# Designs tried in a protein design chat: VH-VL binders against p39960r1967to2165. Part 8

Target 1, 199 residues: p39960r1967to2165
Amino acid sequence: VPLEDVCERENTLIPTIVVKLLEEIELRGLDEVGLYRIPGSIGSINALKNAFDEEGATDNSFTLEDDRWFEVNAIAGCFKMYLRELPDSLFSHAMVNDFTDLAIKYKAHAMVNEEYKRMMNELLQKLPTCYYQTLKRIVFHLNKVHQHVVNNKMDASNLAIVFSMSFINQEDLANSMGSRLGAVQTILQDFIKNPNDYF

## First folded at step 20 (VH-VL)

Design CC4
Fold by ESMFold2, fold request of step 25:
Structure CC4 (fold): chain C 199 residues (1-199), chain A 121 residues (1-121), chain B 105 residues (1-105)
Amino acid sequence: as target 1 above (199 residues)
Amino acid sequence: EVQLVQSGAEVKKPGATVKISCKVSGYSFTSYWIHWVQQAPGKGLEWMGWIDPSDSYTYYNQKFKDKATITADKSTDTAYMELSSLRSEDTAVYFCARLPYSDFWNYFDYWGQGTLVTVSS
Amino acid sequence: DIQMTQSPSSVSASVGDRVTITCRASQDIRNYLAWYQQKPGKAPKLLIYDASNLQSGVPSRFSGSGSGTDFTLTISSLQPEDFATYYCQQYDSYTFGGGTKVEIK
């Protein structure tokens, strides 16, 4: 289901499944070594995703505080699986080139940091509200993961690497000259390290 | 042009060590994980482990964790795999391979040409 | 760990034949499966990713299908350059199937 359709159907700014998964990781998973880089078992992840699909993500009685969901990496994996299976990436097909072209210029020293941040903020404001709010929620979450790097070994650079395909889909990446993945990683690293500069 | 170029074939005696190199070009070395895959003579493919070159974090197949040591050198864009205490059953072709993006749940879009390691009694 | 059962282990076929190769996973792996072609003395070459997506530069006579536990690679009209060994690979723990050698009949 498209992100906008989920938010419209739920009457929310951020998909309920995203909020519930991120809240649980923030509650008990921030110190997990290799969080988001070490996989949970696909069987556990499938079970959790099926529970959301069958029991309803908006049901007030549904909770992740359950012995079935004890493994943090299964919860983290479910979140990444959700993002991977969205029909469009978080920068959207419509805007991904605008985001990545800007970062490519910045990496090539074709603009100064202050100009880069100003132009990036302009692009972010053009995103549909649910994309912007979901992106904001994810970035602040990843900033919290980054702040726990002493224990979890996942700094902003590591997180940018393992989340890059949530922001550019395989089709857009396959049509690029290969530089767009590195551009996404540059954008994400900066967002994660400096979320208040953008959100 | 993405390319993974491995070091040449090696012949070793039992008990020796070997270090296989995998030099990459045509992309940013630190943006992609490098995996290693074993293929014993006349056999299929078996995954050995990976390294994130950005911070040298490694993850091993349990079968190989006491046999292989995977490293990376960011200054030369080269990954390495060292095999210790070689035995005849370690005779195989060893491939390095790249993911299309660095995440778990993945496949290998580019491969090195392979390095034959022969351990003779 | 996820077991991958690939069949048949070999097939003898003629140019122009339709060839079908199957992989079965021991548990639900969604569409997280790739197919590779390997010729003697060469590295594997990616054909199909995410069960059904054709890799760039791979001829359209190759197709993949399936999800969950049962997956199929099909070569619709075998060409001389298609005689090789084919492997499936699941993404969770990178286990490869045992391989299927496609030989000249």
Scores: ipSAE 0.632, ipTM 0.842, lowest interface PAE 2.0, mean pLDDT 89
Fold by ESMFold2 at other seeds, look of step 20:
Structure CC4 (fold): chain C 199 residues (1-199), chain A 121 residues (1-121), chain B 105 residues (1-105)
Amino acid sequence: as target 1 above (199 residues)
Amino acid sequence: EVQLVQSGAEVKKPGATVKISCKVSGYSFTSYWIHWVQQAPGKGLEWMGWIDPSDSYTYYNQKFKDKATITADKSTDTAYMELSSLRSEDTAVYFCARLPYSDFWNYFDYWGQGTLVTVSS
Amino acid sequence: DIQMTQSPSSVSASVGDRVTITCRASQDIRNYLAWYQQKPGKAPKLLIYDASNLQSGVPSRFSGSGSGTDFTLTISSLQPEDFATYYCQQYDSYTFGGGTKVEIK
């Protein structure tokens, strides 16, 4: 289901599943060694995703405090599975090349940092509201994960690498995988280190 | 052109140590994880573990945790696997492999040619 | 741990035959499965990823199907160069099936 349809259906700016998963990780998972780099069991992840699809859509009291959902890496895995299965990425198919072209120019020293940040902010403002707000929520979450690097071993560079595919669609993968994946990593690393420059 | 080139075959005695190299080219070494896979003679494939070369973080199959040590050298774009306290059952071909992107739930799109390690008295 | 049961362990077939190889996972692995071909003395070669997607450069006679726990690799018209051992792999925790040796003749 497209992000816009989920947010419209729920009357929210960010999908409820995203908010609940990220809040739980922020409550008890920020010090988990290898968070987002070590998978949880796929059986637990499948069970959690099915529960959201069945219970979370119809039960306003649905919570991750249940004993069924105690494994942090299963909660993190469910979040990454949700992103992987979206029909469009958070940069959108329409705009992913705009984002990555800008980063490629910056990496080639074709613009100064202040100009790069200004133009990146202009691109971010062109995203639909639910894309922008969901991206913002994720970036601030990953900034919190980054701040716990002493315990979890996941700095902004590590996080940018393991989340880079969440920002490129399958068609983008086939068309531009080698050259644009590195650009996404550069964008994400900067977002995670300096979220207030962009959001 | 992505390439993973491994060191040559080794013949070792029981109790020895061997260090296999996997030199990469055609891409940014620190942007992709390197996995290692064992294949004993006449047997199937068994995953051993991976390394993230950017920070040398490693993750092991529990079966191999006390046998293998995976490392990386960013200055030479080379990953290594060291096998210690070699025994005859460690005789195998060892492969390095790369993912199409660094994340879990992924497959191996590029492989090294393999390194035969033979342990015999 | 997710166990992968691959069958048959070997198959003997003639050029032009349809060959079918199956893998069963011990639990639901969605479409997180790859198929590899390995010839003697060589590294494995990726054929299919995400259960059904054909890797670039792989002949169209190879196809994959299935999801959840039951998966199939099909070679629609066996060719002499298809003599090899085939492996499935689930990629939640990277366990391989036991392999299927395809023998021509």
Scores: ipSAE 0.699, ipTM 0.861, lowest interface PAE 1.5, mean pLDDT 89
Fold by ESMFold2, fold request of step 25:
Structure CC4 (fold): chain C 199 residues (1-199), chain A 121 residues (1-121), chain B 105 residues (1-105)
Amino acid sequence: as target 1 above (199 residues)
Amino acid sequence: EVQLVQSGAEVKKPGATVKISCKVSGYSFTSYWIHWVQQAPGKGLEWMGWIDPSDSYTYYNQKFKDKATITADKSTDTAYMELSSLRSEDTAVYFCARLPYSDFWNYFDYWGQGTLVTVSS
Amino acid sequence: DIQMTQSPSSVSASVGDRVTITCRASQDIRNYLAWYQQKPGKAPKLLIYDASNLQSGVPSRFSGSGSGTDFTLTISSLQPEDFATYYCQQYDSYTFGGGTKVEIK
């Protein structure tokens, strides 16, 4: 299901499943060693996704406070599976080249940092509201994960690597001959380290 | 052009150690995990583990955790796999491989050419 | 771990034949499956990812289908260069199917 359709159906700015998964990780998962890098089992993740689809659709009181959802890595995996299965990436197909071209130009020293941040903010403002708000929620979440690096061993660089697939889909990456992956990682690392500069 | 170039074939005696190299080019070494895959003669493919070269974090198939040691050298853009206490059943071709994204739930889009390790008395 | 059962273990076929290879997972793996071709003395080559997506540069006579536990690779009209061994691979723990050797009849 497209992100915009979910937010419209729910009358929300951010998909409810995203909010609930991130809140639970923030509650009890920020110190998990290898968070977002060590996999949960696909069976546990499927069970959680099915519970959201079956129970969450009919019971607004649905909660992750349940012995079935003991494993933090299953909750984190469910979040990453949700993002992976969106039909469009978080930078969107329409804008991913604009984002990555800007980062490539900055990495080539073709603009100063102040200009880069200004132009990046202009691009962010062009995103549809649900993309922007969902991206903002994710970036501040990942900043919190980064702040716990002493315990979880996941700094902004590690997080940028393991979340890059959520921002550029396989079709756009293949068309770029692979040159845009590093650009996405540069953007994400900066967002995670300096979220208040952008959001 | 993305390339993974492995060290040449090795012949070893039982009990010895071998270290296989996988030198990458055409992309940023630290942006992608490197995986290792074993293929015994006439057999299928078996995954061994991976390394994140950015911080040297490793993750092993349990079967190989006491046999293999995976490392990376960022100064030479090279990943390594060391096999210890070699036995005849360790005779195999060993591949390094890359993912399209460095994340779990993935497939291998680029492979090294393979390194034959032969263990014989 | 997730077990992958690949069949048949071998098939004898002629140029022009339609060849079908199947993989079954021991649990639901969604569409998280790839198919590879391997010729003797060579590294595996990716054909299909995410169960049904054709890798760039792979001929359209190759196709993949399935989701959940049952997956199929189809070669619609076998060519001389297609005589090889084919493997499926599930993404969760990187286990490969046992392989299917496609041989000249």
Scores: ipSAE 0.627, ipTM 0.844, lowest interface PAE 2.0, mean pLDDT 89
Fold by ESMFold2 at other seeds, fold request of step 25:
Structure CC4 (fold): chain C 199 residues (1-199), chain A 121 residues (1-121), chain B 105 residues (1-105)
Amino acid sequence: as target 1 above (199 residues)
Amino acid sequence: EVQLVQSGAEVKKPGATVKISCKVSGYSFTSYWIHWVQQAPGKGLEWMGWIDPSDSYTYYNQKFKDKATITADKSTDTAYMELSSLRSEDTAVYFCARLPYSDFWNYFDYWGQGTLVTVSS
Amino acid sequence: DIQMTQSPSSVSASVGDRVTITCRASQDIRNYLAWYQQKPGKAPKLLIYDASNLQSGVPSRFSGSGSGTDFTLTISSLQPEDFATYYCQQYDSYTFGGGTKVEIK
């Protein structure tokens, strides 16, 4: 399901599943060693996603405070599975080259940091509202995860690596021979370290 | 062009240690995880574990946790796998392999040529 | 623990034949499955990812289908260079199927 269709159907700016999953991780998962780098079992993740699809988004009483969902890595895995299965990446197919071209120029020292941040902010403002708000929610979440690095061993660069495919689809990645993957990682690392510069 | 080039074949006595190298080129070493896969003679493929070269974080198949030690050297763009206390059942070809992107739920788009380790009494 | 049951273990076939290889997962793995070709003395080569997506540079006679627990690799018209062993691999714990050797009939 496209992200915009989910937000329209729910009358929300951010998909309910994203909000509930991230809130639970923020409540009890920020100190989990290897968070977002170590998978939960796919069976547990499937069960959680099915429960969410059948019970969760339509019932405000649905919570993840349940013995069925004790595994933090299953909750984190469910979130990453949701992002992986979106039909379009979070930078969108329409804009992913604009985002990554800007980061490639910055990495090549073809612009100063102030200009890079200004141009990046302009690109972010062109995203559809639900993409922007969902991205903002994710970036501030990952900043919280980063702040817990002493316990969870996941700094901003680690998080940028493991979330990069949420922002570029495999077809665009294959055509770039990997150069755009590094660009996405650079963008995400900066977002995670400096969220207030962009959001 | 992406390449994973492994060290050459090794013949070892039981109880010895071997260290296999996997030198990468054509991409940013720290942006991609490296996996190791065993193939015993005439057998199928068995996953052993992976390393994130950016911080040397490792994750092992439980079967190999006490046998293998995976490391990375960012200064030479090289991953290593050390096998300790070698036994005859460790005789196999060992491959390093790269993911198309660094995350779980993944597949291997590039492979090293393989390193034959023979353990012979 | 996800078990991958690959069948058949071998296929005798002639050039031009349609060959179908199956993998069955012990639980729902969505489309998180890849197919590889391996020739003797060589590393595996990726053919199909995400159950049905053809890897760049792989001939169009190869196709993959399935989701959930049942997956197939199809070679629509077998060529001499296709005689090899084929493996499926599930993404969650990187378990490979037992392999299918495609041989000259």
Scores: ipSAE 0.653, ipTM 0.853, lowest interface PAE 1.8, mean pLDDT 89

Design CC4
Fold by ESMFold2 at other seeds, look of step 24:
Structure CC4 (fold): chain C 199 residues (1-199), chain A 121 residues (1-121), chain B 105 residues (1-105)
Amino acid sequence: as target 1 above (199 residues)
Amino acid sequence: EVQLVQSGAEVKKPGATVKISCKVSGYSFTSYWIHWVQQAPGKGLEWMGWIDPSDSYTYYNQKFKDKATITADKSTDTAYMELSSLRSEDTAVYFCARLPYSDFWNYFDYWGQGTLVTVSS
Amino acid sequence: DIQMTQSPSSVSASVGDRVTITCRASQDIRNYLAWYQQKPGKAPKLLIYDASNLQSGVPSRFSGSGSGTDFTLTISSLQPEDFATYYCQQYDSYTFGGGTKVEIK
C-alpha cells in the first residue's frame, strides 16, 4: 500500500504501525546491541505483522506491551519489513533524484554546507505531508538510537547504511552505478546527526 | 567496475591456520558488508558470516563461530577470513561476496572468484 | 535457521526442454528468495531476486515465481549454456537449497 493511501485511510499524518513500533523501540530497545543491524527471527516478525494487521485494524487500543512481543529485534525487524514492502521510497519516486543529485554535488565539493542545508530544506518542504512527517518521525527516532551508540554500537553512519534502501528503490539502485546509494547514506547520516537543521 | 579478488589456493596440514584475503575495488569498501560462503567438494553453499568494514562489527553463522575469524583492513580495502584448527572437513572453496546494499534480508550480487583450501596430512 | 528443501536434486534434459526447479522453505519467507546459477569452478551467478525479479543481463527464458513457502525457477527453453547447478537462497539466515544439477540427457 502506498504511504499516502495509508495516511488517508487512517486519517493520520504518519502510519499508525510506524508510530507504535518506534514508540516501543524507544521505550525498551535503544540499548539493544546491533539494533537494526541484527535481525529478529522472521517467524516472530511475521507473527507480529499478522497480529497488527488483524488485531490492530479492529482494536484501536492494540499495544505492543504483550508477552508475545518480548524480542526487541522482532519489533525493529517488523518496522524495517514495513519500510521494505512500501511500493515507493521515502523520498518518493518523483523526488528521489532531486535529493540524491543535491548530495552528489555536495560530496563533490561543488557546494558549501550552508547552501546544501538551505537547498535540502527546500526539497523537504516540497514532499507531500505524510512523507515529510513520516521521515521526520524516523529521523528523530534514529537520532535517539545514535545517542545510545555506546551501548547499542549503532552510530549515525551504521544507521545510514542499513536504512539507505528505504530511500532508493531497486530500480534506481540498478541504474545508479552506486553513486545514488552513497548519496542517500550521506543525506541520512547528516539528518541523523543534525535533525534540528532539517526538521 | 566492482571486483572482489581473493588470494590463491592453499594446502595445509590438520591443526594449521589459514588466512584468506578478499580485496575489493570499484566501490566504497566501508559502505558495504562482506560475506563469506563455504562450498565443500561436491556440496552446496553454506553461509559463514559477514563483517561491516566501517567499524569491523561481525556476525557469524553459529556453526562457524569457533572456526572462522572475519576481519577487515580499511587502509587496503581488504577483508580477511582466518580458519583455525583446520581439519579435513574444512577442505572447501571459500567465497567472499557482496550485497547490492548493506542490510539483513538480502542476496549476493558480486562474488570473489573463490579460494580452494585443501587440508591433508 | 530456515531450512530450504530444493527439488529435484538433478534433472536430465535436452536443449529446448522446459525445466522447473522448486524450493520449499520451512517458514514463511515472503518473497525474500533468490536463485543462482553455478558452473564448475565458478562463483554463483545471480539470476532472480525477490522471488520473481530478473537480474539485469539474465536471459528472459529464466523466470521465478512463488511467495511464502513455495518457489519455482523455470527455464522456458533450455539452452546449451544452461547446463549448470541451480541454488535457491533465502534472505533471513542465508540458507541455500541443496542445489539442482541440470544435465544433458
Scores: ipSAE 0.724, ipTM 0.876, lowest interface PAE 1.4, mean pLDDT 89
Fold by ESMFold2, look of step 24:
Structure CC4 (fold): chain C 199 residues (1-199), chain A 121 residues (1-121), chain B 105 residues (1-105)
Amino acid sequence: as target 1 above (199 residues)
Amino acid sequence: EVQLVQSGAEVKKPGATVKISCKVSGYSFTSYWIHWVQQAPGKGLEWMGWIDPSDSYTYYNQKFKDKATITADKSTDTAYMELSSLRSEDTAVYFCARLPYSDFWNYFDYWGQGTLVTVSS
Amino acid sequence: DIQMTQSPSSVSASVGDRVTITCRASQDIRNYLAWYQQKPGKAPKLLIYDASNLQSGVPSRFSGSGSGTDFTLTISSLQPEDFATYYCQQYDSYTFGGGTKVEIK
């Protein structure tokens, strides 16, 4: 299901599943060694996703405070599975080239940092509201993960690498000759380290 | 063109150590994890572990954690796997392989040519 | 842990035959499965990813299907270069199936 359709159906700015998963990780998962880099079991992740689909749809009080959900890496995995299965990436198919072209120019030292940030902010303002708000929630979450790097071993560069495909889909990657993945990583690393510069 | 080039075949005695190299080209070395896969003679493929070359973080199949040491050298764009305390059952072809992007739940789109390690007394 | 059961272990076939290879996972792995071809002395070559997507440069006579626990690789009309061993691989813990050797009869 497209991100906009989920937000419209729920009457929310951010998908409910995203908010609940990120809140639980922020509550008890920020110090997990290798968070987002070490996989949880797909069986546990499937069970959690099924619970959201069945119990969350009929019980507004559905919570992750449950003995079934002790595995932090299963919660993190469920979040990454949700992003992987979205039909469009968080930069959107319509704008992914605009974002990545800007970062490619910055990486080539063809642009000073102040200009890069100004133009990146202009691009962010053009995103549909649900894309922007979901992206903002994720970036501030990853900033919190980054702040716990001493314990979890996941700094901004590690996080940018493992989340890069959430911002460019497989079709766009195949058409880019590989350069767009590096550009996404550059953008994400800066967002994660300096979220207040952009959001 | 993405390419993974491994070091040549090795013949070793039991108890020795071998270090296999995997030099990459055609992409940014630090942006992709490198995996290692064992194939014993007449047997199938068995995953051994991976390394994130950006910070040298490693993740091992528990079966191989006391046998293999995976490292990376960013200055030469080369990953290494060292096998210690070699035994006859370590005789195998060893492959390095690359994912299409660095994340779990993935497949291998590029492989090295393989390195035969023979352990004989 | 996820067991991958691949069958048959070998198949004898003639050029032009339709060949079907199956792989079963011990638990639901969604579409997180790839198929590889391996010829003697060579590295595996990716054929199919995400259960059904054909890798670039792979002939259209290869196809993949399935989701959840049951997956199939099909070669619609076997060619001389298709005599090889085929492996499935699940993404969660990188477990490979035992392989299926496709031999000339």
Scores: ipSAE 0.650, ipTM 0.851, lowest interface PAE 1.8, mean pLDDT 89

